# VHH binders against o75319: the designs that were tried, part 55

Target 1, 181 residues: o75319
Amino acid sequence: GNHIPERWKDYLPVGQRMPGTRFIAFKVPLQKSFEKKLAPEECFSPLDLFNKIREQNEELGLIIDLTYTQRYYKPEDLPETVPYLKIFTVGHQVPDDETIFKFKHAVNGFLKENKDNDKLIGVHCTHGLNRTGYLICRYLIDVEGVRPDDAIELFNRCRGHCLERQNYIEDLQNGPIRKNW

## First folded at step 3 (VHH)

Design s6 (framework vhh_4orz_3)
Fold by ESMFold2-Fast, scan of step 3:
Structure s6 (fold): chain B 181 residues (1-181), chain A 121 residues (1-121)
Amino acid sequence: as target 1 above (181 residues)
Amino acid sequence: EVQLVESGGGLVQAGGSLRLFCAASGRTFSSYAMAWLRQAPGKRREWVALITSGGKTDYADSVKDRFTISRDNAKNTVSLQMNSLKPEDTAIYFCAAKPGYRYFSTHYDYWGQGTQVTVSS
């Protein structure tokens, strides 16, 4: 169905680039079939996403889609020049190690291939908050050596909304470092 | 063979200014992100500022609005202008280079030997 995700309107469409990183977080874009349920100022299509990124003087080089559905938009709605990676993640649960490793490998690969530019890695789940914030912070902690509280604060400030799920926050602060193999 | 060499450190009174320079030799760093990190006696190394290959800058909250990082790719140099210095800024300042654009990382490819900055009360 074409039902708007619960609470989707409660969140800012796109955050700010996280300083010192290549990450930018946003909520899921909604294809044209959802627009009849939205006021013009509420619309956030794939086209709107790229316009908002451009308005910040930024450029997307990769989109990582963490939603457990394909109903919100299609990869073909994105410019062919921007790679799209789907990582199916279930909401409410801390992502498993396989998901974490897949995310880390994608980020590491992008950074090595894009060391000569400033293109961003766009990450989203439904609200661009809990699963998105968890995986970005997990990467910063495990790969970049950032302190958990610093990673969470940086994400919260740049996203414009604080991580909501206590189990995600608890895992980031006190959980084990996930080692890449 | 490849070296990053810092200069410009010294003793300054609180409220004063210093400009640090990092000269790279042995290769060009135009595709690298360049950073300044500092380490005070008995404390952990702290990230201070970063400039990307594309020229974007980021600063630690403790130094924002006081420090300015810049680069000159033609001269293969990066500099740090430090204003309104505080005793807490006393540290050895290191120039470092890493591939791409990343936050604090133990994966910096190249490090300078550091230059001492001492801020008196």
Scores: ipSAE 0.012, ipTM 0.413, lowest interface PAE 7.4, mean pLDDT 88

Design s60 (framework vhh_etentamig_d1)
Fold by ESMFold2-Fast, scan of step 3:
Structure s60 (fold): chain B 181 residues (1-181), chain A 122 residues (1-122)
Amino acid sequence: as target 1 above (181 residues)
Amino acid sequence: EVQLLESGGGLVQPGGSLRLSCAASGFTFSNYAMSWVRQAPGKGPEWVSGISGSGRSTYYADSVKGRFTISRDNSKNTLYLQMNSLRAEDTAVYYCAKTRPYFSSHYGMDVRGQGTLVTVSS
């Protein structure tokens, strides 16, 4: 690929499972062609993602990709046994209701289908932070009834980085609950 | 059938310690994250601590950080909560949960097990 995403190296590759949930957040994996521009310790391929999840004694059951591009990796780079869902989400602006409802529908469907296991829902955007954190927190607030500040704190602690976009934080704390699919 | 049996509660003086245990059966224990949830007299339930299936990741409510330690022994299908520096405010029935509530005590929850009473009093 053409270039490493801006500030991508500044973030931890993968966070920890968010306790009480099935969510784990990470930054975008980069396919093998990007490795020419990375030191060995900076590499984070799709295979590296699965290795790091396994090192935490966790297992991915779904990947939700929120990037507005397919240039970083292809679904074919993932194990065939792990479902992949692309939700094209524009950065910088708060995700629209359609995007929020699509995310909620995917999560609820996964949880219903995976009630007899403890597999994780992996969520990422470019940095695994703003769009990722917003949609996970929005789900916890709207569907699970978590207090906004508690959801944000839980995400920040488990991701290892704090949500950066004030418009996202403001919407989570003071914005309307999106109740309908 | 999922069964969780808590034990180890009792009467302890302020500043004392207790270790709670939860014996799990009816599911593959190591595949599930586990939590401790408590309910004080006249209060709603409060999530206390959580641990990943492997035991490598642990999480705590701010009210118990530095005082409580969650652990598990997957070979024995047992969850533990080591409680140190106990305060009157820690008086509650403590529940072991496979289905975990979230951080917020305002969240509705499904708690498994009978609970074990912890009373911190002189």
Scores: ipSAE 0.000, ipTM 0.151, lowest interface PAE 15.1, mean pLDDT 84

Design s61 (framework vhh_4orz_3)
Fold by OpenDDE, second read of step 4:
Structure s61 (fold): chain B 181 residues (1-181), chain A 120 residues (1-120)
Amino acid sequence: as target 1 above (181 residues)
Amino acid sequence: EVQLVESGGGLVQAGGSLRLFCAASGFTFSRYAMAWLRQAPGKRREWVALITSGGKTDYADSVKDRFTISRDNAKNTVSLQMNSLKPEDTAIYFCAARYYPSLGTKYDYWGQGTQVTVSS
């Protein structure tokens, strides 16, 4: 169906690039069929996503979709030049080791192949906040050695919204190591 | 070619001291903040200390007042003086560099690490 996700309107559509990283987070864009349920200013389509990214003088090199559904938009709605990766990620619970590994692997692969450009890794879940924030921070902490609080603060500031789930925050701060390879 | 080479690691008894060194080459050292991170067996890599290009220092709570980070821009080196060592300090210690000032958290360059083992 084309039911608007709960609280979807409450979140900024696109965050800012995380300085020193290739990450940018955004809420899920919605395909045209959702527009009839939205005010014009509330609409955020795949096309709108790319427009907003361009307005920031950035370019997407990869989209990682963490939603647990395929009903929001189709990969075909994206430019062919931008790879799309789906990682089905269950909401509200800390992602499992396999999910974390998939995310890390995708990011590392992208970075390896895109050393000569400054294209961004766009990451989103439904709201582009909790699952998105957790996995980005998990990467920064486990792979880049960032202090958990610094990673969380950086993400929150750039996304324009703070991680909301305490289990995510607790795991980031005190959780066990996750496999990087 | 960019290189960060750690040295000074080894075996030491609890309560002892050790000084780690990192020699940097291949980049403008004075423009980078330098950091030490460590990874213990079965644990994730954790930040230990940082020194900015201007000499400002910061430490993890677990090592504060025991460890001292310093740098010599003339020699392109960063050091970590570790006093009052504990078995919990056992880890591979990594030297890392990031451009500073920066709001970013990613390290641009990494060493291969040096083993520090503290026996009880």
Scores: ipSAE 0.018, ipTM 0.332, lowest interface PAE 6.3, mean pLDDT 93
Fold by ESMFold2-Fast, scan of step 3:
Structure s61 (fold): chain B 181 residues (1-181), chain A 120 residues (1-120)
Amino acid sequence: as target 1 above (181 residues)
Amino acid sequence: EVQLVESGGGLVQAGGSLRLFCAASGFTFSRYAMAWLRQAPGKRREWVALITSGGKTDYADSVKDRFTISRDNAKNTVSLQMNSLKPEDTAIYFCAARYYPSLGTKYDYWGQGTQVTVSS
């Protein structure tokens, strides 16, 4: 069931906007059924997500959900004004080229359609750290031409937690640039 | 009222070809990305092909070089040309529409589907 994801309470709910980008990273929101297992200050529902984003004077325009499950919350739990994109990714493994392609095209499409505003792309996996940080950094490296170490440092600083998976870090630093059309 | 109506499905032998059509009504077709997805018995629905409002196409690895998606904005129709069909292509094929051009995005509108059966 309604089991809280392992180590979920160890992470900050929402990071800061990554300066010079439209990205903001956060851990997975948990729907109402999880609240009995959480103290009031530990709750992080879809509503709590939007309140915390607003507290930073930011606004979400898209949510990209990288989890390999629908059990934590449903798209229907989000405000009707915010598009939701699901990209199924498995933990522990570096995302494959198809997943990287889908992420890049979703980001590029959002940016093209949102030139007239400053709305953010919210990205999350379970902890908003490894899969989330990998795909955001991969975008910055491959599309924006950012140096790998600079992308990783920017993500770590803004998320408030460092990327933990060594295989993800190694791929970002030493892996090939993925030119997806 | 929004409608997406698929046609062109049927039974075909392995190595054969089929062309699927999707007729759209009730929305500004030319502004939407159009997609084909399929669902085999007992399996989750999977994405097959996408064509953006601007005409850019993309395909799942399993169908690359065999399937071609196209659209006709004057007729509000999207088509899927399926060549070199395999038994593994047997599924109900759905057309879907979405405003945002990004891959894997939630679809705004769905058709009811058309059955494709590929015999060995």
Scores: ipSAE 0.000, ipTM 0.096, lowest interface PAE 16.4, mean pLDDT 86

Design s62 (framework vhh_4orz_3)
Fold by ESMFold2-Fast, scan of step 3:
Structure s62 (fold): chain B 181 residues (1-181), chain A 120 residues (1-120)
Amino acid sequence: as target 1 above (181 residues)
Amino acid sequence: EVQLVESGGGLVQAGGSLRLFCAASGRTFSSYAMAWLRQAPGKRREWVALITSGGKTDYADSVKDRFTISRDNAKNTVSLQMNSLKPEDTAIYFCAARYWPSLGTKYDYWGQGTQVTVSS
């Protein structure tokens, strides 16, 4: 079976847009086959994702999926108008430089193509927290010049949950700047 | 090749208002996101407000509901309307331009700044 990810229900489905950026973070949407194991108020399908973002008066222009699996939903479950990018990441370890480079290139490419609109980059892993928060904060620190503590505070506040992985937090605060853009 | 020049700064009493202007010269900035950042004595620069090329606005929590950023692409200007000013708003205010909307200090063009002083 379609087992719900561990602790998935503990997290808010969608955060708020991070002010001054194009980022919005959320937990992984679950396709309709998972709904038999969920109460109606716990459901968070790809359709629910787009409805919740619209309720915030925002619009998605890109989804970056950081999960290691394809079992939760299919790209075909998303509107054809929204590009989908898969970057396979393993939990627990700080993402490697290649993963960080891919993320930065995807964000930079989106922003160049969307300078004349206000569409958001949606980023998720399983819980929309550790891998998601790491890569968003890494981008803000390395590319935007944001102070690490400010990036982390902004992400935590807008996501509605604090980064949990100590090795991720340590790398963001004291690790090297990745100079690949 | 954009040059940015700020104006409108000055001394104002707490609770008062000021409107800052930023004039872009050399070329049109219609494709750039425009931002205001400020630096208080002894502190680092903080971003205050941003307006994208499409007209979407974002504000720092400290100024939300008090400041309004707007742009006039025909005149190559961006403005910051500052209401309900507080002594802690005292800073040099900088206009900055960036190809992409962003938080932080990585901007393509910067003005020289204009001083805003709010008396208690």
Scores: ipSAE 0.000, ipTM 0.208, lowest interface PAE 13.0, mean pLDDT 86
Fold by OpenDDE, second read of step 4:
Structure s62 (fold): chain B 181 residues (1-181), chain A 120 residues (1-120)
Amino acid sequence: as target 1 above (181 residues)
Amino acid sequence: EVQLVESGGGLVQAGGSLRLFCAASGRTFSSYAMAWLRQAPGKRREWVALITSGGKTDYADSVKDRFTISRDNAKNTVSLQMNSLKPEDTAIYFCAARYWPSLGTKYDYWGQGTQVTVSS
C-alpha cells in the first residue's frame, strides 16, 4: 500500500556526508503516489533526493537500499547513471553475516571502481537511521578500524539523528567479528 | 604523499615489553594525527592508540595503562611502547595517519605492518 511509514516525517530527509568517508545517509524517498498523503514540504521523492545532494555540492555514485520492501519507489525512478543495489534487511534485529558481507562487498567494489572521483555511496533504510547506521558503522569498525564510539558519533552527527536501538549499538561496540570479504 | 614504515616488532614473552616505531616521509608530519591499529589472526582490525598533531593521546580500553603512544615531530616518527604484554596482544600492528584536525575517521595513509607475537 501507499501508507506513510510510521515516524517517517520525524527524520531529516538527507544527512551530511560523513567526513573522511564516501557515505551519506538518508531516509527512504517515496514515489509520487505517496504525495497525496503528505504536505508539500514533507514530500521527499527520488528527485528531491538528488536535488538535496546537489545542494550539498555532492554527487551520488551508488544507492544501497536496505528496506525490506519494494513499495516505496522503483529503481526506474532513479537516474540511469546511478547504480542501485537492493539488500533486503530485516528491521529491528542485527543484520546477519550474509547481509553484512553483502554490504561490505558492495562498498569495497564501489571504492575500487570509483578511485578517480569523489562520488558518494548513498545508504538508506526506512528512516535512514538504525539499519543504515549499523551497516555503515560496521564497515568503518571492521574494515577501516575505527573505534566503535567514534564511528557511532560520526554517523549520528552527520545524519542529524542518533542510532536508537540498543542491540545495534551493543553489537557495534562489543559484537562478534564479521567477514569482511 | 606520506609513506609509513613500521619497525620494532618481534617475539616476546608474556609480561614483557616491546617498542614499535613508525617513520613517516614528507614534510607535513605535524599536520597529521598518528594511530596504531592491529589485526590478530582471524580477527578484525582494531584501533589501538591515537596521538593528535598537538600531542593529545587516546587508547583502546584493552591497552590502557599498558601502551603509550608518542611522537617526535622533528624526526617524523611515532612510537608505541607496549608493556605488560599478553598473548592477546599478538597481531600485526599498523601505523596510520590522517589529517588533523579532522572530523573524519578514515586514515589517509597506512604502513605495511609489523608482526608482534607474545608467547604464553
Scores: ipSAE 0.010, ipTM 0.257, lowest interface PAE 10.2, mean pLDDT 92

Design s63 (framework vhh_4orz_3)
Fold by OpenDDE, second read of step 4:
Structure s63 (fold): chain B 181 residues (1-181), chain A 120 residues (1-120)
Amino acid sequence: as target 1 above (181 residues)
Amino acid sequence: EVQLVESGGGLVQAGGSLRLFCAASGRTFSSYAMAWLRQAPGKRREWVALITSGGKTDYADSVKDRFTISRDNAKNTVSLQMNSLKPEDTAIYFCAARYFPSLGTKYDYWGQGTQVTVSS
């Protein structure tokens, strides 16, 4: 249905580009059918997403959708020029190795194909925070070799909200490295 | 801002060993990936070794199993242990820092370099 996700209004719609990376995190945009349940200033549609990205003088090159539903918006709501990738990711639990691998593979593929530009990888789950933050940080840690605390701090600062789930944080800080191939 | 200063260079015989050091200023050393690069006379600068902020290491094929990069975050230092040195290892060795260790990205900070000469 068109039920607004719990606490969705509490989060900034779009974060900032993570310096030194191609990542930007945002909360899930909602298709027009949700607007009747929102104040005008609360609305955040796929169109709004692109407008906000443009306001930051950035351009999206890929959207990775980590939500575990398809009810929020349709890929058809996005410009045809921006690839859309769905990775169904269960909430509240640490993503499994397959999910992590899919995410890494998508990012690596994008980087290989977009060496000649500076387009961003937009990542979102429902709130664009926990699943999103975990997978971005997991990539930075496993692939880039970044210290877990630095990855988490960078994400939190750029997203404008801190990772909330202790199991995610614990896994990032003390969990095993996941395979990259 | 981070200042990098290399030391430990010198003259060594082939087959010998040498340990280079790089001292970094500032309090953000632990957040940076550190690398060693070298430039031989008449040749372009080449990457030698890298250690991420998390401690992961990588090496050029030409130095693999001979060189070891390590870091001490408490002392803000990165070192390069060079064993089984060859005349081909003769070069100015540079310490460099960058926030993300991805190959192909620019380094944020550079040292002045230290000369390593390996005699036959």
Scores: ipSAE 0.063, ipTM 0.521, lowest interface PAE 2.4, mean pLDDT 93
Fold by ESMFold2-Fast, scan of step 3:
Structure s63 (fold): chain B 181 residues (1-181), chain A 120 residues (1-120)
Amino acid sequence: as target 1 above (181 residues)
Amino acid sequence: EVQLVESGGGLVQAGGSLRLFCAASGRTFSSYAMAWLRQAPGKRREWVALITSGGKTDYADSVKDRFTISRDNAKNTVSLQMNSLKPEDTAIYFCAARYFPSLGTKYDYWGQGTQVTVSS
């Protein structure tokens, strides 16, 4: 179906680039078939995503899609020049180590291949908040050595919405650092 | 605001060693990733070494196994131990700070630099 995800309209479409990083977070884009249920100002298609990123004077070099569905848009809806990576994650649960390692590997590979440009890694789940915020913060803590509270504060500020799931926040603050080898 | 002052540069013979120091002011030092970059005459600044707020380190391939970066948060200092120096290491060495480390060249604060000259 064409059912809009619960609370999707409550969230800002695209956050700001997280300063000092290559990350930008956003909610899931919805293909044109969803627009019949949206006012013009509520629309956020794949095209709208790229327009909003360009309006910030930024450019996407990779999209990481953390949703457990292909229902909202297809990779074919994206420009051919932007790589797309699907990492299936379930909501509500802290992502497992396999998921964390896949995310880290993708980010590290992108950064190595994009040393000479300023292109961004776009990350989204359904709302671009809990799974998205967790994995970005996990990367900053584990790989870049950022203090957990600082990573969470930066994500919240740049996304324009605070991480909502207490189990995710608790894992980031008090959980073990996951190995990156 | 963070202010950075480098020291320890000088003239050394090839194969020798030098240790550079960077003294940082400000109560936020422990939250910053610290880096060393260098600029040889007529060339762009190149990244040499990085240490995160959590103490993880990374190095450019050209200096890996020869240079070691470390930090002392109690003294607000970062240092670069340079061993097996080569004439190609001759450059002005800059201390730089940023809140989050990435492979980009964007840093929030820079020192004025310290000259390292390696003779053949």
Scores: ipSAE 0.000, ipTM 0.227, lowest interface PAE 11.2, mean pLDDT 86

Design s64 (framework vhh_4orz_3)
Fold by ESMFold2-Fast, scan of step 3:
Structure s64 (fold): chain B 181 residues (1-181), chain A 120 residues (1-120)
Amino acid sequence: as target 1 above (181 residues)
Amino acid sequence: EVQLVESGGGLVQAGGSLRLFCAASGRTFSSYAMAWLRQAPGKRREWVALITSGGKTDYADSVKDRFTISRDNAKNTVSLQMNSLKPEDTAIYFCAARWYPSLGTKYDYWGQGTQVTVSS
């Protein structure tokens, strides 16, 4: 069914652009069929996502969907001008090297093709927090050489919520650099 | 919060070498990405080289294989080794710091600059 994801209402819909990067993080948008279970101020559809990004004077050039489901919205709910990439990631576990590699390749490809503009890479999982924050921070650490604590702090500040999963935080701080970019 | 002071500039003949130094004070230097940018008279600032807090480096195409950026976190310094200098390398060279890496010209802290002049 159309059950609202657990704790989804507890999180801000969309964060701020992470300065010095092309990343913006948000929680999963919910298609029209979910709106009957939401108050007007709780609605966050694909259309609402694009309106909120525009309100920040930003523009999306790519959406990376990290959820392990397709029940929340469909790619056809997005503007045709915005590419959509699905990377199925299981929650609770630190993403495996294959998933990290796919994410890095998608980001690097986008940056190469969009060097002449300032369009953003929108990244989300269910809450736009743990899987989303892990992969963005992993990219910043492994590819951009950012210190782990600095990457985590930047993500937390811009998302408006702190990474919650200790295994994710520990891997970012002390885990090996994945050299598959 | 970070103050940057450049040194090592001067006059050099084409084909020669110079090493620029940037001394940092204030907030912990090791957490910042460090860059060198340059500005020739009447031109816009251009990015030259970057070293991240983790030690990864990148260079503008015009200086690849000739310039090397490095950092010494124990001494709070970043340096730029410039080899095979050309007259077109003549510019004021600026040290810059940013909390996160950037290949552009937007940085949080800037030094005063040091003049490099390359004669034919």
Scores: ipSAE 0.000, ipTM 0.160, lowest interface PAE 12.4, mean pLDDT 86

Design s65 (framework vhh_4orz_3)
Fold by OpenDDE, second read of step 4:
Structure s65 (fold): chain B 181 residues (1-181), chain A 120 residues (1-120)
Amino acid sequence: as target 1 above (181 residues)
Amino acid sequence: EVQLVESGGGLVQAGGSLRLFCAASGRTFSSYAMAWLRQAPGKRREWVALITSGGKTDYADSVKDRFTISRDNAKNTVSLQMNSLKPEDTAIYFCAARYYPYLGTKYDYWGQGTQVTVSS
């Protein structure tokens, strides 16, 4: 139903663009039905997301939703001009190779089709932190060749919150490279 | 701020080998992707090789299997081993650095360049 996710209010709604990348992370926006359970200043709707992105002088070109539910908002709540991709990603465990591949494929596809602009890939899970951070970092490490610690530091700094899950961090730092195709 | 200084350039005969070095200042060298670019007389600057902060390498088709880029984070250096050199490889070779990822085409820092001349 309309239950606010645990600790959802504790996280910044939107991070900053990750320099040198097209990534921006944010927590899940909540549709209007959740607003009655939130103080006005706590509200973060799909509309609010776009407003905040605009305030950063950025534009979203793609939204990747990593949540494992569809109850938070509907794709119809988004502008028609911004494609929406759902990748059901289980929380608290390292994403499987298929999930990682789907994410990489989506990102690569976007980059190929958006060479002529500077639109961002918005990525979110529930809190926009752990699953989101892992997959972004996994991409940077596996595809971009970034050092794991640098990728993690970059994400943490830009998101304004640090990855919390040790299994994610450990996998990023010491885990195997996953297939890119 | 990062300063880059190239060395190792010179005159070599076709078929010969040469190793270029680039020394970087600062303590954040390991966070930068490093690249070699070259500019021949009358030609545009062209990308030659890249090594990411994580050690992933990429090469232009023209130098693939002949050139090898490597880095030593302990010494803040990046090198370019050039084998089977051709007259067409004659150019000023530049070392360049950019922060973190593969994405983007702009480099943040440039060296002054080192001349490589391959005689026929």
Scores: ipSAE 0.024, ipTM 0.473, lowest interface PAE 3.8, mean pLDDT 92
Fold by ESMFold2-Fast, scan of step 3:
Structure s65 (fold): chain B 181 residues (1-181), chain A 120 residues (1-120)
Amino acid sequence: as target 1 above (181 residues)
Amino acid sequence: EVQLVESGGGLVQAGGSLRLFCAASGRTFSSYAMAWLRQAPGKRREWVALITSGGKTDYADSVKDRFTISRDNAKNTVSLQMNSLKPEDTAIYFCAARYYPYLGTKYDYWGQGTQVTVSS
């Protein structure tokens, strides 16, 4: 159905670019059919996403969708100029190594192909927080060598919300580095 | 806000060794990836070695197995141990810092460089 995801209204639609990176995090955009259940100021459609990114003087070059559903919006609702990648990621559990590997390869591929521009990698799950923050921080720790606490602080500050899932935080701080397979 | 100052350059014969040092001041050095780049006369700057905030190291193919980068976060220094030096290693060597080592090609901070000359 067209039910608004639980707590979706509690989160800011779009964070800020994470300085020194190409990442920007946001909550899932909701297609027009959800708007009748939202006040005008609560609406966050795919169009609203691109307007808010433009308002920050930024441009999206890739969207990575981590939700385990296709009910919230369709890839066809996005501009044809922006690639869309779906990585089905189950909530609650720390993403498995295969999911982490897919995310890293998508990011690395984008960066290699976009050396001549400053376009952003937009990452979202339902709330743009736990799965999103975990995978971004995991990339920064494992690939970029950022200290776990620094990665988490940067994500929290730029997203405007702190990572909530204790098992995700614990894995980032104390878990093993996942090498490329 | 971060200032980088290189030292340890000089004249050395082919096959010899030199150790370069970079001293950092300002924002917490330990949070930055540190790199050494070099520029030979008439050439563009080229990347030589990098050490991440977590201690991971990477090297250009031309210097692998000859050069070793290391850092001392307590002293806010990064060093480059250069062994088996070749005349083609002759260049001004620059220390540079950036927060994310692989997400871009630009560095946030640069030193002024130290000259290394390798005679045949």
Scores: ipSAE 0.005, ipTM 0.308, lowest interface PAE 10.0, mean pLDDT 88

Design s66 (framework vhh_4orz_3)
Fold by ESMFold2-Fast, scan of step 3:
Structure s66 (fold): chain B 181 residues (1-181), chain A 120 residues (1-120)
Amino acid sequence: as target 1 above (181 residues)
Amino acid sequence: EVQLVESGGGLVQAGGSLRLFCAASGRTFSSYAMAWLRQAPGKRREWVALITSGGKTDYADSVKDRFTISRDNAKNTVSLQMNSLKPEDTAIYFCAARYYPSYGTKYDYWGQGTQVTVSS
């Protein structure tokens, strides 16, 4: 079965680039086989993702996929020129230190390798909200020294939806800084 | 917004040292990441060093262990201490500001640049 993720239609497909950063967040793209259950205006395939990024005059240089499944689309559905990184991240739980480390390492490596361009790091989970927003904000707080409330506000504004999980918000605001790279 | 003015550039012999200063004006200096970039004749601008609003630093491999970036939020100043200078460090050095650091060339505010010439 090609079941659409719960509440997936409730979220904007792609947010805006987070100003001052290389991040852009979006919900999971759905491969062609899911389109039978979607109206044309609800479709958001990998091709649709890249078209929407181009409409914002931006270019993706890396996709980080935080979903705990591979059923929604395959890396082969993406342009060969855009690297794809899978970090299996369980929903509902605050990501563990190993997951946070992997995310930070990937972001830092991309930024070093792409210092001569302005390509974006695209980050998504199922809805492009809770796991996605947590890891982006965690990076900004721990690596860039951004105040937690400022990081959360920036993400919420650019994504067009507010972080929903209170345990994630609480960890960002009051949790320890993860010095894991 | 932020206005940036560089100083401290000049001519120095290989192996010598220079300290560059960037004076910032604006109410939000402490919230910006600050960077130094350089451009040699006929080449593209390249990122050299950055310091975040929280004081974390990072450096391009070509200058690591020779250059040190620092900031003084009370004085709205960022500095670049350059030691063991090499002829290949010859460039116009730019101070740049952005709310979050970039390891590339996209910055929101730029100084006019200060010339550094290292003779062999």
Scores: ipSAE 0.000, ipTM 0.217, lowest interface PAE 12.0, mean pLDDT 87

